# Designs tried in a protein design chat: VHH binders against Phototropic-responsive NPH3 family protein NPY3 (NPY3). Part 3

Target 1, 272 residues: Phototropic-responsive NPH3 family protein NPY3 (NPY3), of Arabidopsis thaliana (Mouse-ear cress) (q9fn09r205to476)
Amino acid sequence: DWWVEDLAELSIDLFKRVVSTIRRKGGVLPEVIGEALEVYAAKRIPGFMIQNDDNDDEEDVMEQRSLLETLVSMLPSEKQSVSCGFLIKLLKSSVSFECGEEERKELSRRIGEKLEEANVGDLLIRAPEGGETVYDIDIVETLIDEFVTQTEKRDELDCSDDINDSSKANVAKLIDGYLAEISRIETNLSTTKFITIAEKVSTFPRQSHDGVYRAIDMFLKQHPGITKSEKKSSSKLMDCRKLSPEACAHAVQNERLPLRVVVQILFFEQVR

## First folded at step 9 (VHH)

Design z6 (from z1 with S35N)
Fold by ESMFold2, look of step 10:
Structure z6 (fold): chain B 272 residues (1-272), chain A 120 residues (1-120)
Amino acid sequence: as target 1 above (272 residues)
Amino acid sequence: QVQLQESGGGLVQPGSSLRLSCAASGFTFDNYDMNWVRQAPGKGPEWVSSISSSGYSTYYATSVKGRFSISRDNPSKTLYLQMNSLRPEDSAVYYCAAQWGYEPSEYQYRGQGTQVTVSS
């Protein structure tokens, strides 16, 4: 669509007026409006494809914040109109430009609806300056909470179709991968935060618990000073009976695991 | 039956580019960090690059940083190495290697390798 690229040349005020007129007339799918917003954002928001934090000009931040908030206000309500990846890029930009809580909450809600579409890298969002962690872990917890809340509402309405179960499986895999990666790169990740996030998806279906095991192992490797109680709590996140032979073989040689867990793995392998 | 099959090697001139691929099967690719290791004739193996299981974290030996780029595609179970600005000293057999978790130099699986030769 040729007009999408031409619209990205307009000032935000003109862009908003043109898009509003197009929507009023109808005959244009919400997906096309979403594409126009994405192209506009990519062209007009500095660093939209990647998060950066080198803009400390007070006026620049205010200008970009206003532009970003306008784009969020223009998002079509239809779920299919925008991709999860685009929404996450908007969220990352909202952190960089210090957008208000209302915009961040709406973005989080929209991302939660589509969380199964995200990649691990999408969830690695830089925290605001001065925080104790480099990556914003609380915002990821919010995204998971939004997904869980919406999934529970669908379960209550007795609409447990294949899409809902498939979404849970995909999110479980996503979060297991996220926990492994964040454990690797975030030196200040607490045991409490790791367990809290893992527990939110602990009952979701999985092909195996190999991903959970890998996340636990990475956490233990990067946090060698944790207590025996913390090791026990972390190790309970996985069901040893659901480990593949591949994961069991690794785990029985793993000195980071509590010895009781290793013995339990060996016991279950012998009896099944 | 675990298999790692490298391809894309060849004879090229200095300054050229080459892209290596490694097709994986017989194991859960998504649970492994992946590595490229090279070995020149008569020399020991040399670690070149690593990528985390998610693909987010990448690491490079100082001799190749800025020239080589590692990537992976988990749905297709394939690892890649884009090699730019090739030099004669990059000539080696290149192997892909799978590593459970992050343990330096502890590889669970290694392929047969593909030959890269850079000469004028």
Scores: ipSAE 0.602, ipTM 0.835, lowest interface PAE 1.7, mean pLDDT 86
Fold by OpenDDE, look of step 9:
Structure z6 (fold): chain B 272 residues (1-272), chain A 120 residues (1-120)
Amino acid sequence: as target 1 above (272 residues)
Amino acid sequence: QVQLQESGGGLVQPGSSLRLSCAASGFTFDNYDMNWVRQAPGKGPEWVSSISSSGYSTYYATSVKGRFSISRDNPSKTLYLQMNSLRPEDSAVYYCAAQWGYEPSEYQYRGQGTQVTVSS
């Protein structure tokens, strides 16, 4: 809509007033409001679409923080009013500009409602500078928690167990992928944190445990000094019986895995 | 059953661009890191670029960094290599290779390759 682009040229205060007036009058779909917010964000927030590390001016950060907080407050309540991708971008920016906890919580809640729509890149959220990790892993934990909370609420309202299982399966796959990637790129990822995140989805339904295995393998590769106990604990995250033939073929040759796990895989292959 | 089919190669002039594609089938594409490797006549295989299973992480050989761009589309099971500012030394057969882990030596699957020739 042409008017959405025009609105993006307004100051945040005027934008807020106009959008509020439009909403009050009615006749505009929440999705259109969401679109207007997204277009505004893309135009007015530096690095919103493409993460650029170059905006180090403190004054600018405060302004951007305020802008983001305002936009978050303007989000329509309807679940389908905004895309998961837009919410993720808002969250990433909110973390970067150190927005208030309430805004982050709200965004996390909303993302949790549709976490199955996210991709691995969406979950790779940069932590503020000066932290132990480059990426904010705790926020991913929060997102998973929100997803679980929302799923439970749906179960109470809707007797559709099947839809929830599908959603859980998708989220499991997502998190498996995330764990594999974060293991690769985050050198300071602790064993405890890895396991904590993995355990949150360990009971979720999966077609296969290939994703989990990949995550484990990536983690072990990046942690050659891990203890036998930790290796065992990490390996317990996967069910060897649920590995594809391809994964099995790789796993039986994997020297990083506990020998017991390798033997188990070999045994199950013979029984197939 | 497993197939990797490269395409997009050809004869081009120096400074030109090509886009290679690799169509994958017969395996779980999104579980694998994907790679481009090339082999020129009389030379050994050379790693060119890699992309993680999620597509988030990309890696490039020093010789192609800044000129080549690797990407993937998991839903269509396709790997791409955008090659810009081509040089005669880029002439080679380009292969698509699937890898489960990090080790370049552990290519599980590889295609037949596509010929790229850069010549004036």
Scores: ipSAE 0.844, ipTM 0.926, lowest interface PAE 0.5, mean pLDDT 92
Fold by OpenDDE, look of step 11:
Structure z6 (fold): chain B 272 residues (1-272), chain A 120 residues (1-120)
Amino acid sequence: as target 1 above (272 residues)
Amino acid sequence: QVQLQESGGGLVQPGSSLRLSCAASGFTFDNYDMNWVRQAPGKGPEWVSSISSSGYSTYYATSVKGRFSISRDNPSKTLYLQMNSLRPEDSAVYYCAAQWGYEPSEYQYRGQGTQVTVSS
């Protein structure tokens, strides 16, 4: 709607008042409200669309924090009112601006409801400066937890098992991809954290465990000094029987894998 | 059957742009890092660019950094190379290559290549 752009020119206080008035009067779809919020965020939050690290002014950060928290508070309750992408952008910004825990929780909850719509890049959220890791890995864990919680709630409401399985499969693929990527780019990723995240989706239905294998391989490559036990534990995340022929071919030649795993793969290939 | 088919090459003037495409089939595209490699006449193969399986991480040779952009579309199983500000030295056959990981010894698929010629 044409008025959405006009609203983006308002101060946050006025914007909030106008939107509140519109809501009270009724007649406007939640999706339109969501759109207004997204447009406002894009225009009023620096680096919202493209993450720029250049916000050096503490005062500006506080202002942006407040703005972001206000926007989060204005989010319509309807699940379809806002896109997963917008929510993820909000979350990324919330981390960057060090927004309150409640806002981050709310965003995480909402993203968790739509986690299957996210891509790997969406989950690569930069941690605040000064942290042990460049990326906030814990937040991804939180998102998965929220997804699981929401899925369980749906199951209680008699939602079709098929839908849930599809969703889980998609999320599993997403997380496998995430783990592969984060293993590559985050040098401080601990074995414990890797396994913890992977285990959260280890029981999810998958067509193939190629993604998990790839993640494991990337992780092992970046962690040559891990113990045999850790290597074994990480390798247990995949079911060797569910590897594609091409993955199997790679895995049997992979010197980073435990010998036991390689033998298992060879065995299953012979039985096929 | 595994296939990588490059396209988009041609004869162009210096300073012009080209976009190469690589259509992949016969393997799980999203399991592989994708690469562009080029070979000029009388020269050995030169690595140009790489992109991770997720598409998040991209890498470029120093010679093309800032001018070339690699991207991929996993649903369509297509790899792209946007080449801007082309120079005569960019003239080569460009190959698309799929690699499971980072190790040169890993299993790799390669296409037949597409010719790029930059000449005034």
Scores: ipSAE 0.838, ipTM 0.923, lowest interface PAE 0.6, mean pLDDT 92
Fold by ESMFold2, look of step 11:
Structure z6 (fold): chain B 272 residues (1-272), chain A 120 residues (1-120)
Amino acid sequence: as target 1 above (272 residues)
Amino acid sequence: QVQLQESGGGLVQPGSSLRLSCAASGFTFDNYDMNWVRQAPGKGPEWVSSISSSGYSTYYATSVKGRFSISRDNPSKTLYLQMNSLRPEDSAVYYCAAQWGYEPSEYQYRGQGTQVTVSS
């Protein structure tokens, strides 16, 4: 719509008043309101559309925080009104500008509603200054927990099982990919944190466990000093019977895996 | 049956751009890191660029950094290499290669290649 770009020139106070008036009059779909918010954020928040999550040096944190908090307050409640990608960009900005807990909680809830739409790169969010890790892993745990909570509520209300299973499968694939990538790039990822995240989605349906295996293998590669007990605990995350022939061929020659896991793979490959 | 098919090569002048594509089939593309490797006549293979299975992490040889850009589209199972500011030294057969994890020069699958020639 032509008016969304013109509205992005307004101060946040005027923008809020105009959008609120448009919503009161009705006749405008929530998706159009979401577009207006997205265009406004892209124009007024420096670095919002840049794929990296680094903070801009010239940002006025207080002013930008207030702007972000206002935009979050204006988000239409309808699930379809905004994209998951937009919500994640808002979340990344909210960390950079130190937005309040209520805004971050609402963003996490909204992202959890549609977590299956996210990409691995979306989940790679920079940690607060002074933390032990470069990437914020706790935020990802929160997003998964919110997804699980909402999926359990939908199951309780007897919503469609096909939609929930498809969403869970997509999230499992997403999180398996995230664990592989974070294992590659985060030098301070602990075994406990890796397993904790993996376990949150361990019961989700998967066509194969190739992604789980790949995540475990990358973690073992980047942590050669872990104990045998930790290796065993990590390896239990995958079901060897669910590995594809491609994954089995790689795994049977993989010296990072416990020998008993390799033997299990060979045994189950023979019986199928 | 695994297949990697490169395309987009050709004869261009120095300073020109080309975009290479690699279409993948017969394996789970999303589970592999992808690589571009080039080989000029009479020379050994030279690693050019890599991209992680998620597409997040990208790596470039020093000789191409800032001029080449690797990307992938996992839904369409396609790998790309945007080559800008081409030089005669970039002339080679370019092939894509799939790798389960990021292990240097250890490729599970490899395409047949596409010729890039940069000459006056």
Scores: ipSAE 0.632, ipTM 0.845, lowest interface PAE 1.6, mean pLDDT 86

## First folded at step 10 (VHH; from z6 with T28E)

Design k3
Fold by ESMFold2, look of step 12:
Structure k3 (fold): chain B 272 residues (1-272), chain A 120 residues (1-120)
Amino acid sequence: as target 1 above (272 residues)
Amino acid sequence: QVQLQESGGGLVQPGSSLRLSCAASGFEFDNYDMNWVRQAPGKGPEWVSSISSSGYSTYYATSVKGRFSISRDNPSKTLYLQMNSLRPEDSAVYYCAAQWGYEPSEYQYRGQGTQVTVSS
């Protein structure tokens, strides 16, 4: 809508008053309210539409935190009112500006309901200062747990699992891709954390296990100091029978894999 | 049938910009790291840029860093190379290459290429 751009020029106090009035009078879909919030955030929060920039000015941080908390409080409750991408950008900003725990928990809950709509880059969220890792991996675990919880609730209310299986397949693909990328860029990723995340989606349907293989291979490549036991534990995450011919051809030549895995792939090659 | 088709090349003057595209089909694009490789007359292939399967990590040869920008759009299965501040030394056939594994220069699929010519 054309008027949402004009609203983005207002102070946060006036913006809130106008949006509240529009919602009270009715006649505007929640999706339009969500659009207004997204346009406002994109114009008024530096770096909102791209990777986070840290701001060292304490006064700027507190003002941006207050702005963010106000925007989160204004989110319509309807699931379709805001996109998953917008919610994740709000979550990323909330970490950067140190918003309160309640705002983060509500964002995480809503993202979990729509997790299948995310892309890998959305999940690469900077950790607060002082953590072991540059990226916050625990928050991704929370998002997956919220997804699982919401999927279980849908199962209780719906005898058909078709829509849940499609969502689970999309999330499995997303998380396989996330594990590959976080393995590439996070030097302090532990084997325990890698496996913990992978196991949350290990039973989800997949067309193939090529994504799982690529995640495992990147993890092994970027973490050469892990033990033989850790390599075996990581490799158990994939089902060799579900690898494509391309993945099998690569894997049989891959010196990073445990011998046991290579032997299993060669055995399945013989069985045809 | 696997296909990689480059486009966007042409004849331009030094300092110009070009945007190359590579349309992919017939394979699981999202499972591949993508690369741009160029070959000038009388020279061997030269790696130019790479982008991870998710699109998050990008890499550039020293000769093009700061001037070229790689990107991908996984829903449309398309790879891009934005080339700014072009120099005569950039003249080459540019082709995209799909890489399933993580071994350097081991490409599973390559396109036919698009000609870029930079001259006065």
Scores: ipSAE 0.748, ipTM 0.894, lowest interface PAE 0.9, mean pLDDT 87
Fold by ESMFold2, look of step 11:
Structure k3 (fold): chain B 272 residues (1-272), chain A 120 residues (1-120)
Amino acid sequence: as target 1 above (272 residues)
Amino acid sequence: QVQLQESGGGLVQPGSSLRLSCAASGFEFDNYDMNWVRQAPGKGPEWVSSISSSGYSTYYATSVKGRFSISRDNPSKTLYLQMNSLRPEDSAVYYCAAQWGYEPSEYQYRGQGTQVTVSS
């Protein structure tokens, strides 16, 4: 739309007033409001399309923080109005500009509603400066917790079991992939943190445990100094019975795995 | 039946661009790191580029860094290689290769290849 791009030229105060007026009249779909917010964010927030930490002037950070907090406050409540990708970009920006807790909680809640739509790359969010890890793993834990909380409410109501299982399966696949990737690139990922995240989705349905195995294997490869106890604990995350023949063939030759796990795989392959 | 089918090769002049595609079927594409490997006549295979199963991490041989770009689309089970500023020494058969494990050059599946010739 012509007017969406023109609105992005306005100051945040004028933009808010115009969008509020449009919403009050009620003739515009929430998806169009979401588009206007996304176009505005892309034009006015430095690095919105790609996360970076250019020079920070304290005055500029405060201005960008206020801008971002205003945009978050303007998000339509309808799930279809904004994409998960847009919400995650807002969350990444909120970390960079140190937005308030309330805005981050609302973003996390909204992302949790749509978590199955995310990609692994979406979850690779830079940690605030001074932390022990390059990537913010706690924020991903929060997103998973939001998803789990919301799906538990739906389970108690017993209203959409097939949709719930499909959503859980997609999130399990997403988190297995995330664990593989974060294990590859984050040198300070602890065994405790890896297991904590994996356990949040451990009961979710999966077509196979190949993704879990690949995440465990990458973790073991990138953390060769972990204890035998830690290695055993990590390996318990996967069900050897649920490995594909391809994964089993790889695993039985894998010196990183505990010998007991390799023996279990060989036994189950013989029985299958 | 596992299949990796490369396409997009051809005969081009130096400085040209080509985009290679690799269509995958018969395996869980999302569980494999993907690679481009090339082989010129009378030479052994040369690793060109890799991309992690999620698509986030990409790696390039020194000879192609800055000129080639690897990408993947997991929903369509397709791997890509954008080749810019092609040189005669890039002439080779280009293969895509699926890697289940994380050890270098341990490929589970390998395609038939597509010919790229940079000449004239």
Scores: ipSAE 0.727, ipTM 0.883, lowest interface PAE 1.1, mean pLDDT 88
Fold by OpenDDE, look of step 10:
Structure k3 (fold): chain B 272 residues (1-272), chain A 120 residues (1-120)
Amino acid sequence: as target 1 above (272 residues)
Amino acid sequence: QVQLQESGGGLVQPGSSLRLSCAASGFEFDNYDMNWVRQAPGKGPEWVSSISSSGYSTYYATSVKGRFSISRDNPSKTLYLQMNSLRPEDSAVYYCAAQWGYEPSEYQYRGQGTQVTVSS
């Protein structure tokens, strides 16, 4: 709507008042409110659309933090009122501006409800400066946990098992992709953290375990010094029976895999 | 059957732009890193650019950095190479190649290539 752009010119306080008034009067869809929030964020939050690390002024950061927290508080309750992408951007900014835990939790909850709509890039969230990792891996764990929690709640409400399985499958694929990428770009990714994340989706239905194998392979490539035990533990994340012929062909030649795993793959390939 | 089909090549003047496409089929495209490699007459193959399976990470040869941009669309299983500020030395057959990992020597699948000629 044309008025959404005009609202983005307002101060945050005035914006909040106007939006609140509009909501009270009724007649405006939650999606439109969501759009207004997104447009406002894009205009008023530096680096919102493109993450820029250039905010050096502490005062500016505080202002941005407050602004972001206000926007989060204004989110409509309806699940479809805002896109997953917008929520992810808010979460990324919330981490960057060190917003309150409550706001981060709320965003994580909302993202968890629609985690299957996220892409790998969405999950690559930069950690605050001075941490052990460049990317915040723990937040991804939180998102998965929220997803699981929400899925369980839906199951209790007699939602169709089929929908949940599809959603889980999509999230599994997402996380497999994430693990593959983060293994490449995050040099300080620990074996424990890798396994922890992977285990959260290890029971999810999958058509293929090629994705998780790829993640394992990428991780092993970047961690040549890991122990045999760690290799074994990592390799247990995949079901060798669910590998495609192409993945099997790759895996049997993979010197980084435990021999036992290679033998298992060969065995299952023969019985196909 | 695995297929990679390059397109978008042609004859262009120096300084011009060209966009290459690679259509993929017959394999799980989103599980593979994708690459552009080129081969000029009388020369060996040269790596040009790579993009991770997710599309998040991109890599470029020094010779094309700042001029070329690699991208992918996983839903449509298509790889792209935007080539700007083309030079005569960019003339080559350009191939798209899929690889499971990121090791330069392991191209699992390759297309037939598309000819790019930069000449005044």
Scores: ipSAE 0.804, ipTM 0.910, lowest interface PAE 0.6, mean pLDDT 92
Fold by OpenDDE, look of step 12:
Structure k3 (fold): chain B 272 residues (1-272), chain A 120 residues (1-120)
Amino acid sequence: as target 1 above (272 residues)
Amino acid sequence: QVQLQESGGGLVQPGSSLRLSCAASGFEFDNYDMNWVRQAPGKGPEWVSSISSSGYSTYYATSVKGRFSISRDNPSKTLYLQMNSLRPEDSAVYYCAAQWGYEPSEYQYRGQGTQVTVSS
C-alpha cells in the first residue's frame, strides 16, 4: 500500500500514534500493519536489511535501540501478521543494539512459532563484541526451546500429529544445517554447546541422519583436540541406521569418527 | 543416480559476463558444499569457488575474486556461477563438484563440465 511508504517517513513517535489510530479505527488487516512496521524498520534502522558495522556512535545506538523496542511493542499479536524473516531481522538488530531482554524474549517467542520458516543464515546471529563467540549461539538454543514450547501447546490444542511432525522435521533439518555451518565458522564453539543444541532436536523425525552426521563431521574437523569421550558423545547424536548409502560410504572412511561408530555402520550396511 | 549437469558456457569476448548453472540430482544437495573447478588445456584442475551447504559461506580463488559470484538454490538443487569481467585466462572447462566437507580432497561428485572460451 502506498501509504505504508509515507508512514515510513514519520518520526517514530508520530508513526506510533498514526498506527495506533489506525488500529483503533479498525478496518486494516494485521498483515498490513506488519508490512508498515517492516517498511519502517527497513528505512529507519541502519543496516537493518544488510547488517553493517557502521554504527559507532553510542548516541545513535541508543536511539536505534529505542526505535527498535518501540517497533517490537507495536507488533500485531496475530501469528501471520509478520514474516519470520522480518522477525529474525528484528532479533539480529535487537542483539546488535543491545535491546532489553523482554523485547528479545518476545521476538524469540514469535520466531519460535515460525522456526520452520527460517534458514540457516537466519540463525547466524552476531554476538556483541567482546564475547567468547562471534555468533550468539545461546539465542539459537532459545529459539529451539520456544519452538518446542509452541509445539507442545499446539499438541494440547489437538493439532494433527502430522503437521507437528512435518514442522519438527523441518526444524531438525534447519538445526542440522546450522550446526554444520557454525562448526566451520565459529572456532570457539564448545563441544558442550554443540551437543546441547543438537540434543534439542535429536528426537525430531528425520528422513535421514545425513544432516546430523555432516554436522558432527564438520565439528570434529574443527575440533581435533576433543577428548575421546566428547567424540563419543557427539557421535551418539546420529543413528547409524538412518544414514544414506552415500553418507555411510563417507563415514566408514572417516578417521575422525570413533571406531565403534564405523564398525556399526559397516555392520548395518551388511545387513541391509 | 547422482548427476551434475553444467550449462551456460560459451564463446564470449573479454570483459563480458556469463552465468553458469549446475543442475543436481540423485543426492541430498542441501547437505553438500558445492564447488566450481575449471581446467584449461594443458593445465591441471584449478579450484574456482565454493559455497557452503547453507549458502552462507562463500569462497573464491584469488584469480576470480571480485569478478565471480557463486550462489545456490537448494529447493531447485541448482548451483550458479556468475562470471563478470571475463578474461582470456578464464577460458576452461568448468566443472560443478559436490563436496561433503570443505577439504579439497573430498570432491565426491563431478559433472561433465561446460566449456567457457574468452577470446577477442
Scores: ipSAE 0.780, ipTM 0.901, lowest interface PAE 0.6, mean pLDDT 92

